# VHH binders against q9uj72, part 24

Target 1, 324 residues: q9uj72
Amino acid sequence: MFCGDYVQGTIFPAPNFNPIMDAQMLGGALQGFDCDKDMLINILTQRCNAQRMMIAEAYQSMYGRDLIGDMREQLSDHFKDVMAGLMYPPPLYDAHELWHAMKGVGTDENCLIEILASRTNGEIFQMREAYCLQYSNNLQEDIYSETSGHFRDTLMNLVQGTREEGYTDPAMAAQDAMVLWEACQQKTGEHKTMLQMILCNKSYQQLRLVFQEFQNISGQDMVDAINECYDGYFQELLVAIVLCVRDKPAYFAYRLYSAIHDFGFHNKTVIRILIARSEIDLLTIRKRYKERYGKSLFHDIRNFASGHYKKALLAICAGDAEDY
Key: E = the ipSAE of ESMFold2; O = the ipSAE of ESMFold2 at other seeds; V2 = 0.75 times the mean of E and O plus 0.25 times the DockQ between their complexes.

## First folded at step 8 (VHH; framework vhh_8dlx_2)

Design K3 (at its last look DockQ between E and O 0.87; V2 from the best seeds 0.00; counts 0 for: framework grips)
Fold by ESMFold2 at other seeds, look of step 8:
Structure K3 (fold): chain B 324 residues (1-324), chain A 122 residues (1-122)
Amino acid sequence: as target 1 above (324 residues)
Amino acid sequence: EVQLVESGGGVVQPGRSLRLSCAASGFTFDDHAMHWVRQAPGKGLEWIGNIYRSGRTFYNPSLSSLVTISRDDSTNTLYLQMNSLRAEDTAIYYCAKGRSKTDWYHAYPDYWGKGTLVTVSS
């Protein structure tokens, strides 16, 4: 049943699905001296993830080969990242992106923020299991070792996957808002701890009440207050949490706009969001993007990317430069 | 009014060669990828290969040494050359077309002909 506004993706189960014929066409695309990149796009962006898994199984059974491995051998650059990324089960894709964000001597804090601030309890649980299975490592331990300070503490609370659900208490919302107000005034380590515990642990429904009460007592929007009070990755993480509570598709629209238009051209962010949200809310993200920025996401991707990489991103985005 | 009409099927002896044709009409032939697909008795559809307007070809790895696809854009005709035929090559052979070259999904087949029967026997 539909109740009010809801979110929608851009990739759905294909009708008349034939995984054997799809695998044969992918074999032709990948196992000759040349690669049929258009065929890869036409099949893999037009099947849901569950169907893509069945294609990979058929490919292995028929040809004795690993489809992802063959694609990595034949493809390069960002196009490879898109096509390979589509073949990951969603929990494993999140785990894969987090592991690479922390692998080696550097950390991609924006990747950690984007994933951990936005995922539900169930998604976090499945992601932790996938991480352990794939990498033989504990996700929480890796986050602890690769991060520090209140940023670490906030990520550690999020990764527990134990946010309260369905709980609302208007009296507690008023008290929680007073705690957030005091944290903006005092800024001690204990105030920062209390602030992130409220944001990480209270239900979305309760936090909406808290943000309303915060506006009442402070006269400021919660995001503006955090921006004024804090800095660094801790501040960015707190803002991401607030934005996800208010309007998660709008948060991802903001992230995409920033990635496309910011200096440095953040391809990994664009690829990650399009793949991860394709079956969840990417259509809704497209609507928020056009509402806020005046141009469609499709239009901006067309100008951001080129070649088969562009074709793949536009196929996942699944629309002309027109709002639905 | 898209039409794809396969021809050249019939009975052929094992070890011999056969060339199938597909006459296309109702669309701009040279703007579309073209495909061959077959279905053996009691089996599912098997993709043979395709050819783009540029002449680039791709083949099912299981069949790549046995078949050659070509096209003649001046006569709107697609061809399938099959060599060293075996009894297991007995099937109905279908011609198929992709969408216009400007379509995002132009490589994937979107329309099939009615097929022509090839029997490899005796």
Scores: ipSAE 0.687, ipTM 0.911, lowest interface PAE 1.4, mean pLDDT 90
Fold by ESMFold2, look of step 8:
Structure K3 (fold): chain B 324 residues (1-324), chain A 122 residues (1-122)
Amino acid sequence: as target 1 above (324 residues)
Amino acid sequence: EVQLVESGGGVVQPGRSLRLSCAASGFTFDDHAMHWVRQAPGKGLEWIGNIYRSGRTFYNPSLSSLVTISRDDSTNTLYLQMNSLRAEDTAIYYCAKGRSKTDWYHAYPDYWGKGTLVTVSS
């Protein structure tokens, strides 16, 4: 998200909101041997996050129980992940996803890339705070220990949450474009460092000028140049940064399409993006998805998922009139 | 036009049982989840429970041992059986319906009756 541009989500504050009655219906849905999954969907996907927090508070007050805990006990698989995920405040959801990306053997680098390349300074600051409070760990230290090389250096720069904001400088943009071009030609460790520092530290507005100047100098699109010059997770992270600078909703549309259609069917990625973007720009993401891929995100999710999991995803995504 | 007409209310002594009825018309009754909701004097709405076409029932945990919801689809009638009534159960009792079974949001109530008053007093 950046200055001067407005986007739209799919989930808004519900009118005529009654958290006490919502909590009572959720209590009925969750307490006992059978679970009313349709009621969970009908309530939780139709309230904004702030309203969900009020519902959870009312539930605890009335029943002495933790709503998230009760859902985890009664639910399973991807449906559980959607319903529980909706109950996280946004900074804590990002922190939760990063924690699980790094915990245990191996690291989910694509999750790290998706979150850290796309979040604003404010979102990163709040995410770091939530991570510390929830896990009693330092996010930056965990990233450092779980990653290496220029990939690590780039993530460490992003997680500082100190990207420049303000007016553009066309002369500096031309200079920065020259640095990026040389980095693609020479590919030394120093050049990689200078490249990621430009991409991580310059404002979105400035980087758009830089990418235009790069095209002027090299005759190449910035993404194509990165793909030719670099590989591995460093390359993927650099591309994610460029795509987020150009059109963040389009970046998420690309990620969703990849998660649905590419090798390694990625339910977790679909769930994460729909939840995290539902109140920010998911409607705009839907528009970019249809523009680029020809079919609505709603249609592709319908083919991808089944049962109550599908119903929940589609309720969060919502559709155009022709989808119904 | 959708109509939900509750009946069976009145004055009842503590400790007794009472059965409420809700006569439904103007829609295909057996395609809808049905609910009971109450409002005690000076208090907000309290959800009692629901019943789906299949006969599955779900209850407010605070009331689950005191109430039973049933439906008779042949007569388009919803029932609420209440046992061991207490003064706290004094309220207006409403029946409500969900949307059509094929609607994505069919479980949540979307229309209420005018209610029937139950007064529990000695």
Scores: ipSAE 0.730, ipTM 0.924, lowest interface PAE 1.2, mean pLDDT 91
ESMFold2 (binder alone), look of step 8: mean pLDDT 81; pTM 0.832

Design K4 (at its last look DockQ between E and O 0.01; V2 from the best seeds 0.00; counts 0 for: pae O 19.9 > 2, placed apart)
Fold by ESMFold2 at other seeds, look of step 8:
Structure K4 (fold): chain B 324 residues (1-324), chain A 122 residues (1-122)
Amino acid sequence: as target 1 above (324 residues)
Amino acid sequence: EVQLVESGGGVVQPGRSLRLSCAASGFTFDDHAMHWVRQAPGKGLEWIGSIYRSGRTFYNPSLSSLVTISRDDSTNTLYLQMNSLRAEDTAIYYCAKGRSKTDFWHAYPDYWGKGTLVTVSS
């Protein structure tokens, strides 16, 4: 593609799809003494999101019940988060994750970065609409109130969903690269503003030219320059933008690796990425993961999770059990 | 009564382009997301892409460089432009209506057309 390399997900529309039959099997799995969690996995991870919506519709028509509500009642912990997450339309899933990143005490800045740095104009528009409809709140106002400084300013620019599209301008790329280089040298508030406006507003194609010109002018890689010049969540956000422009699947591979191997409970990050990318580029993310880290994503998930939670994640990942 | 009628199918040579249409009636077209889905012989349904009431589109990543979805709210018509057709694109192509404009949970399909057959062969 002229906008990037070919990408592919891991979940596709199922052959021989019958939403009535699927809904009946789910009803049996949920309404018995024991919830048949394997049945839930075998059906829901083997259908695309559009098909899962049709199953939920059939379930409601057949039983007069909310499938997602029934699953939330029967399931617990991270397994519940995976199965419920699979049932969200993609824009609503992004909105849901952002809402919970900002709700209550504290803010999950890494969730904000991951979603807002990586989504296209169309995805951002749709998540803003979903956020408004679902939570009766304005996403931009919530970001403004929950964040501060240049980190906030950058997120606010990204959430507008107005990145330029269309032709590239090599002469402007050289000019933009000079602005970025000066911003790394002087680091004033105005320079930070100019830097984030370039990174947030120029097209991906234009930014790739800018990054090459930056290398020509400074002799330095753009990520390395940002790491030297800035810190905190502002620095992390700028790096995320650059990485997404260069190789978005590689950015997500990096995020998954960090979430799996860092201290603490990073299950939300793993769940979010696997679900959100499953129909877009998760197969490509798996390739980048293996290339960069030497072990397959499938292998690392097997060591990261357990029980039905593990089974669900591995089904979404769709890798070969013999990948090591 | 909701009606979705696909048209524009037929036999086409490999490498050519084809535009499919979906005429919609029985609901307020410009208030709803619309979808294209296909089913190849002996295979299951494959989601092609969606267009929301704002005009923004999402595509199956495996097809995103080959297809373009558009809508004309003045004529209540959904379009699918397909380029560089291959034998594997032989399928029945379905138009589908999103459930509601105001409940994003229900933006996904609640009604399907009968489909139009596209056959790619020389």
Scores: ipSAE 0.000, ipTM 0.122, lowest interface PAE 19.9, mean pLDDT 85
Fold by ESMFold2, look of step 8:
Structure K4 (fold): chain B 324 residues (1-324), chain A 122 residues (1-122)
Amino acid sequence: as target 1 above (324 residues)
Amino acid sequence: EVQLVESGGGVVQPGRSLRLSCAASGFTFDDHAMHWVRQAPGKGLEWIGSIYRSGRTFYNPSLSSLVTISRDDSTNTLYLQMNSLRAEDTAIYYCAKGRSKTDFWHAYPDYWGKGTLVTVSS
């Protein structure tokens, strides 16, 4: 059943699942002077998120304690971030990452781009709801206050979660492509607005037609044209949207490669992608990574990370037989 | 070929102590984490504790003041010392082993004995 181009994750529901015994073993691993980090990894990376939620409930029922809180007390640095991150429901994990990207001085624009350019309407709706419930604040208002210019406008359109779905109009694809081409030529504020409205609002299927028509009209690839026309985070966001429309697993493979090799190992990005995509398309991301970069993602993580942090990342990534 | 044989069970009075043994064969005992698990009548499996080759021990927090796990690698034997036994400690007690210490997944139990019955009755 998994022989073709079907997107797949790396973490699946465990068979013969026993949440009570799992919670007991986690309690033992976290109590006292010494922490059994191998047991934490052996359990938490080998259960799906739904099963991890049941483990957390059993832990609370038996010990009157918050499993995430106990892990944050006993663990440190990036290993803590991986293990705690695994315990978030997916919408809350996205909300958590966005909150910390905007909290305090400065903004982590790459985190905003990565999440908002890649999530579906349903995922955006659920993350907005989680953000409101967890932080008692409005995600859209926080994005508005922490960003500016056309970058802000584009993020604000994406976060509405109202991209058109299903319908394509080939005749309109030529018109949309001409608007994109003119926006690259004119570069006025109004043209930038029209460009991001097309990229944020048209369905993925329509945009693929538009990008083909753009190449017919201009003789250029859409990403190359954006790179020539614009700069800064606005340009990076537009490119992220195009890459996600074309091949979302390949976009994440590119992000992981950059996070591992460009300017040192960027822990936050690697952790976020591995956790967020583990049950969605991380296996497909892994395949795109090896095809495009020559080495497996497993190999690169093994070479650039260390200790139990490395072991946790490798457990989530998983590998082909030759990696082990 | 792997064998885990628990012994030392039987009827014991409340308040007394009991030592269970697990004789291991068919694998390199000192390369594996070892575990004790019990199952009370009508209940699911309950993890008691684990011991690694290094002597590191980890216990179910609900039981940690009542039990001690030890191992003798020269005789391939795992032990469970239980103190101040109560009626609720009546259960079948199993030993289990983890995978080889070089296995990525070495900490979690992967093979189980048949168990020994302990009955705490006055």
Scores: ipSAE 0.578, ipTM 0.878, lowest interface PAE 2.1, mean pLDDT 91
ESMFold2 (binder alone), look of step 8: mean pLDDT 82; pTM 0.835

Design K5 (at its last look DockQ between E and O 0.01; V2 from the best seeds 0.00; counts 0 for: pae O 19.5 > 2, placed apart)
Fold by ESMFold2, look of step 8:
Structure K5 (fold): chain B 324 residues (1-324), chain A 122 residues (1-122)
Amino acid sequence: as target 1 above (324 residues)
Amino acid sequence: EVQLVESGGGVVQPGRSLRLSCAASGFTFDDHAMHWVRQAPGKGLEWIGNIYRSGRTFYNPSLSSLVTISRDDSTNTLYLQMNSLRAEDTAIYYCAKGRSKTDFWYAYPDYWGKGTLVTVSS
């Protein structure tokens, strides 16, 4: 039905939506000793986020209770994370994930990379606002205190949410490409700073020109060059930025594949991506996933998870029993 | 042809009990979750509760002390027992079915009966 370069999610506004009845059925599912986990899935994965907010409001109005709180009390483990995560407004979900990535022992750098490398100026602005309102903290200050080096500097630039929009300058693209090439050769602190400033500040359209010029100058793909020149989380962040500029759905497909098949299976990453992209481009991500890895995302999730956790992930991924 | 036919409605005095029935046909009754829903005059639909093929029941917290749902798979019949009826229980009472047990979305209702009117009046 779509032609051209369209992106599409997997969760849409439900027709004939009745938030009061949905809230009543959720109340029944969460009341007392038993929990009707299948009802939770059947309702919450089949409403868009805006509709879920209306359900939560109706639930509060009827029962005087917080729906997220009640779910956290009744549910456990990864299933809890999926169901509670669905109930966050998108900016607050990003804020929530960043807060928990930095809170406590250690820092989840891959969460920081995934969110900050992929979000638009508007999404970053709303995420910063949500973070401040929810946690009474400044997101920028927390990133600064929890990270260091060029990794920190790059995240700090991204979180400003000030990437240039709709501008291209072919002569400047050639100069920017030369700076990137020199940074791969020299690797000084100043070169690393210039490199991340270009990647964080130039428009997507301009960066695509820059990457073409980099190929012309060096004979090498930009991602391959970064992988050869840099290491650690700085390298991983730079690669994430380039991949998001080129094909953001493909970046998320790569992240999902890694999370499902990586050493140690990373449930948090799968949950975060499925929820955050469900109304934006998750259907497009599924297409890229199958194109690149040979099997559908739906198929791989079926083999990844179990129980109601699996059912919830498959509901968000959306597909049929024979999806390949 | 799926059919859900509610019966047992009528006029009843406050404080009394009433049992509604729903006769089901045209599908494999014991493969589906079954629901009761009501609509008071001038109001929206209100979910009462459901019962799964296993016999597990779940109720609207506002009604859980007043109602009991049961099913008889041998007669393809769903029941609603209501106690201590009040004027605000005046409504059309509908039975509804979920999808097949093998359907991913089997818990949520997808088909309603025509309803039976219950009037609670002194």
Scores: ipSAE 0.653, ipTM 0.903, lowest interface PAE 1.7, mean pLDDT 90
Fold by ESMFold2 at other seeds, look of step 8:
Structure K5 (fold): chain B 324 residues (1-324), chain A 122 residues (1-122)
Amino acid sequence: as target 1 above (324 residues)
Amino acid sequence: EVQLVESGGGVVQPGRSLRLSCAASGFTFDDHAMHWVRQAPGKGLEWIGNIYRSGRTFYNPSLSSLVTISRDDSTNTLYLQMNSLRAEDTAIYYCAKGRSKTDFWYAYPDYWGKGTLVTVSS
């Protein structure tokens, strides 16, 4: 078998990488009245995150200046968000996005759901550490203060980063499925607590067994059952967890499609997903997107964005030959 | 085999200074950012700061006036200088290794030492 059998990103380590030369070119692009935005795109979207960190270190050593800061001073709007976001190490980018989801006016619950429902134990541990290092604050405490109800309780469970790993237990899966079924029927606070604890704490492998047993017991798909039983951000979070367990790339494809086509033009969501998934599974997300929606993600981004912002998103997304 | 061995801990009076060392082996020390992290009894981890290959340092803003991180690449040793110690500085102090400059997660910690206890009391 060849590369088509596993999850894959769209951004790879560049061959013949020279961080000193890249830093010099970026310094030249940022100097002067009009920033050379095409140069920024051509370099930064063609390097992996590890290489971008080396470029930032070289820039800092060479000029005594912060590359991210310099870009934020010269760039504006969504293009700034893309280019600055590319320069964050992944755990710090997650921490940055969560901080701004909570610190500004209101709370961006969709950002909290997207990040916390989809990240692995290791990724959650690293983002909590990055959050503490960068903002001198505790991520769990901020989530607690900015959210409420069962939505909060579920996020608090996820952010612990303690999902079970390893051996599956079919007998426990049957029992857990019965608990989920009862929770959809009775909807007490205790039942909601048991439901979210199962979804947050069981391994992905175990949850797939639980969902099969739930179908056997109820005759109903797990997502359909949640949609019928609950509402609000608690319901949206539970659905996100189930979708991530089943097919995480498909979950992100759904999020991207919604962000591009929903009224309101959700640029933050598109930017966040493309950056965060670019080296993990964005190529697989592209495949799921085309399978489900008929048009390529590249095509829809081309119609969604404009200018240098569009160029940057398309460079991160990349396309099939037919897209160009 | 990566090894990080912290030393220099012990009991120290409030207001005094203390220098901790971290002896590194099993990797190319000068290719990595290095960190100091501490954990007070019954509390979570608190990042103190780091030092990059270039010698540039970043500090937790709440501690920046109390600490200085340095490195000696010729002896593969990381240092933490702490001044004007207070009772709340009682903690286990850990040295941590950043990932390789060629790693996807450059500079983020991937290995911790076993720590050295610092107790600030009379």
Scores: ipSAE 0.000, ipTM 0.128, lowest interface PAE 19.5, mean pLDDT 86
ESMFold2 (binder alone), look of step 8: mean pLDDT 82; pTM 0.836

Design K6 (at its last look DockQ between E and O 0.93; V2 from the best seeds 0.00; counts 0 for: framework grips)
Fold by ESMFold2, look of step 8:
Structure K6 (fold): chain B 324 residues (1-324), chain A 122 residues (1-122)
Amino acid sequence: as target 1 above (324 residues)
Amino acid sequence: EVQLVESGGGVVQPGRSLRLSCAASGFTFDDHAMHWVRQAPGKGLEWIGNIYRSGRTFYNPSLKSLVTISRDDSTNTLYLQMNSLRAEDTAIYYCAKGRSKTDFWHAYPDYWGKGTLVTVSS
């Protein structure tokens, strides 16, 4: 089955890259009476993450200082979160976001869903390593303690990072579709367990076959069926898994639209998606956003954000401005 | 046609001061951030500092006590004042400009002069 076009980010390795000079300009921007926020944006949003790591190393070598730490001391509010977030290696950024989603009272379930439903086996493995090294805690144990019920069970399955790869079996797809259909009819704990095990463990390729067979036997779309059968964060997580299997950039476009337009501009979600997807599929996400919602992501960010925070988000989002 | 012409270089004794100039033409000077950068023989580029149209200045932390950047928008001239010169200040000194103030990338340099050589020796 055709699963879509190639995906593309918005941030690429800069040509003519000079990490020493970049570090010097960041030093000037951060180590003084005033802060040059425009320089921070002009450098950090125009380097790929690997290049930003080289800048941080040069900064440490020249000044004996931690670039992220200096930015956290000089900057405030959401602009700080964007600039500091750009300096995390991708696995550590995911770990950082999950840690803060679970830290203290309450849990940001949407953050858990967004990260764990969308990441590949390799990304999950690296994220777990980063979490352990940074926080001296086990990611799986923290998820277990902060969540409950079938929502927990599904997250615990995803965080193992053991989804099947490269396996397709059309006969099994029909069988799996029947199991999913029965789970929507009978909502026992065992049926919910079988449902989430199929969605979490089968390969993307196999699940696309399963979803086709589900349509054949039930006459309805898998997302619609899940929405009718289940509720709460379990339902939202199952939907996120299905959407990511079908069209991951469209899932993130939906998440961004919701974060911008639903009750209050949800800064954490916008920042997280723009940073985490900037080198992966943010350009594709932008295209899905405009196709689905009519106005460009650039337009909506420009209208809802302000100041240097807005400039930083637009710099991460922007490709050719005429495409917006 | 954008031009940046540095001048004021030459041989200077250690401990003395020197003022470099950069004559700018071919663009609206006061719409752009301006930079000084230097390159010592056999070494990489070293950013000295910049100045925005507002007069705000930022300096390489390693050099900030030794240098002052100023601009005269009426004569389209950028200046670098260097004090207490040392042998390691021997370098080619380049003037550079940023993009238009309305560009997302206005702070970062995008065009360089040919430079002027400063030699600090006895």
Scores: ipSAE 0.708, ipTM 0.918, lowest interface PAE 1.4, mean pLDDT 90
Fold by ESMFold2 at other seeds, look of step 8:
Structure K6 (fold): chain B 324 residues (1-324), chain A 122 residues (1-122)
Amino acid sequence: as target 1 above (324 residues)
Amino acid sequence: EVQLVESGGGVVQPGRSLRLSCAASGFTFDDHAMHWVRQAPGKGLEWIGNIYRSGRTFYNPSLKSLVTISRDDSTNTLYLQMNSLRAEDTAIYYCAKGRSKTDFWHAYPDYWGKGTLVTVSS
C-alpha cells in the first residue's frame, strides 16, 4: 500500500473496498447453522468504521436483517461485545458505553471517568447528540441524577464540552498553580470547586504551564499531590484529567495495563479502549505501553484472552512487528 | 507460481444444471479455503460461497438453495454445482483462494483465477 500504514491508529480505510461482497460474506458467516467467526474478524477488523457502516447498510438492504442483531444471536460473551462494538459509529459507541454505565442499579464510575476525562470538545458534543437521538434522554441530566458531590460537579463541567482552546497566559498559569497548591493544603469545598474548574476549563496548553508552575511552587508532582489530598472517584477523575493533559496515549496505556492485570480482569475496559482508539492513537498507545511496562500490549493480550475473543483483540491491536 | 483455472462454462438453457471446475496448482491446495465469486454483465462482484479444508461450507444466503461447493484434495480441484439456472445466472465465474490455514487472515480470498463464462439463454 503506502508508507505510513501504522500512523497513529491501527485501523484505516481498506483499499479496493466492496461493501456488497463484504455483506454477502458476512451473510454466509451468520445466517447458517454454524458461524464463521474467522470471517467476521477478517472483514470487520480490517475496515474503518465508515466502511463498516456501509457494510451494515448493504447487509440490511440485501437480506432485510440487522447485522448487529445477527451477530448478537450467533456470538457470545466478550467476542460478541468486540464484534458488536466495532459496528457503532464513534459518537454512538461513547453514548452506548455511558448509557450502560448508568443504566439500572449502580454506576460504572470508571467508564464515566475514562470517557469524559479524555474526549475533546467536538467528541463530547457529538456523543451528547448521539445519546439524545438513541436513548431519548439528556446525557447531562442522566449524569447529574446518577452521581453526586464534587465528582458530579467535575463530570458536569467536562460533559459541557467547552474547554478553552485559546492562547496561554503565563501570569494566569502562576495564579492557577497557586490555587491548585492551596486546594491541596486547605481542602475546603470551595477549593475543590476552584480546582476542578481549572482542570476542566483551561486549555491543555495552559494546563501544561500550570503543572510546571505547580512543580516550581510545591516541589511536588501534580498527580502525587492529588493522591495525597483527595480520595474516591473525585480523586480518580482529577488524576485522569491530569494524565490526559500530559500524555493521553500514556493514560490509555495505563488504563489497559490496569484492566489486564488487576484482580477481576476488566474485559469491558480493554474492549472499549481498543475499539475507541483504533482509528485515533492506538498505535501510539502500544508504543507507550511497551516503553512503560516492558512487554508489548500484543503479548499481554495474548495471555489475557483466549479463542476468537483473543484473535479479535489482537487483530485490532495489530501493527508493524517492529513495534512489539 | 499460483494458478487457478476455471472450466465447465458455456451456453446452457434455463432450468438446467451445470458443474464448474477449478484446477489449482502452485500451492498446497488442502491448506487453503477456496471460494467461488461471479460477476454478471454490468454488475459488481457477487460472492457465491466458500469451503474450508475441513469441508465446511458457507454460502451467500441469496444463493444457498441453488448451489453446492465441494473440493477434491487428491486432484486439487474445486467444484461448483449450480441447479435450476436462470438468465440472471449469466456471469463470469471466478475461483479464488484464501491464505494458508495457519495465517491469521486465512478466511478471506487473496488470489483469483481468470474466470469462465456461463451464459444462460434459450
Scores: ipSAE 0.731, ipTM 0.924, lowest interface PAE 1.1, mean pLDDT 90
ESMFold2 (binder alone), look of step 8: mean pLDDT 82; pTM 0.838

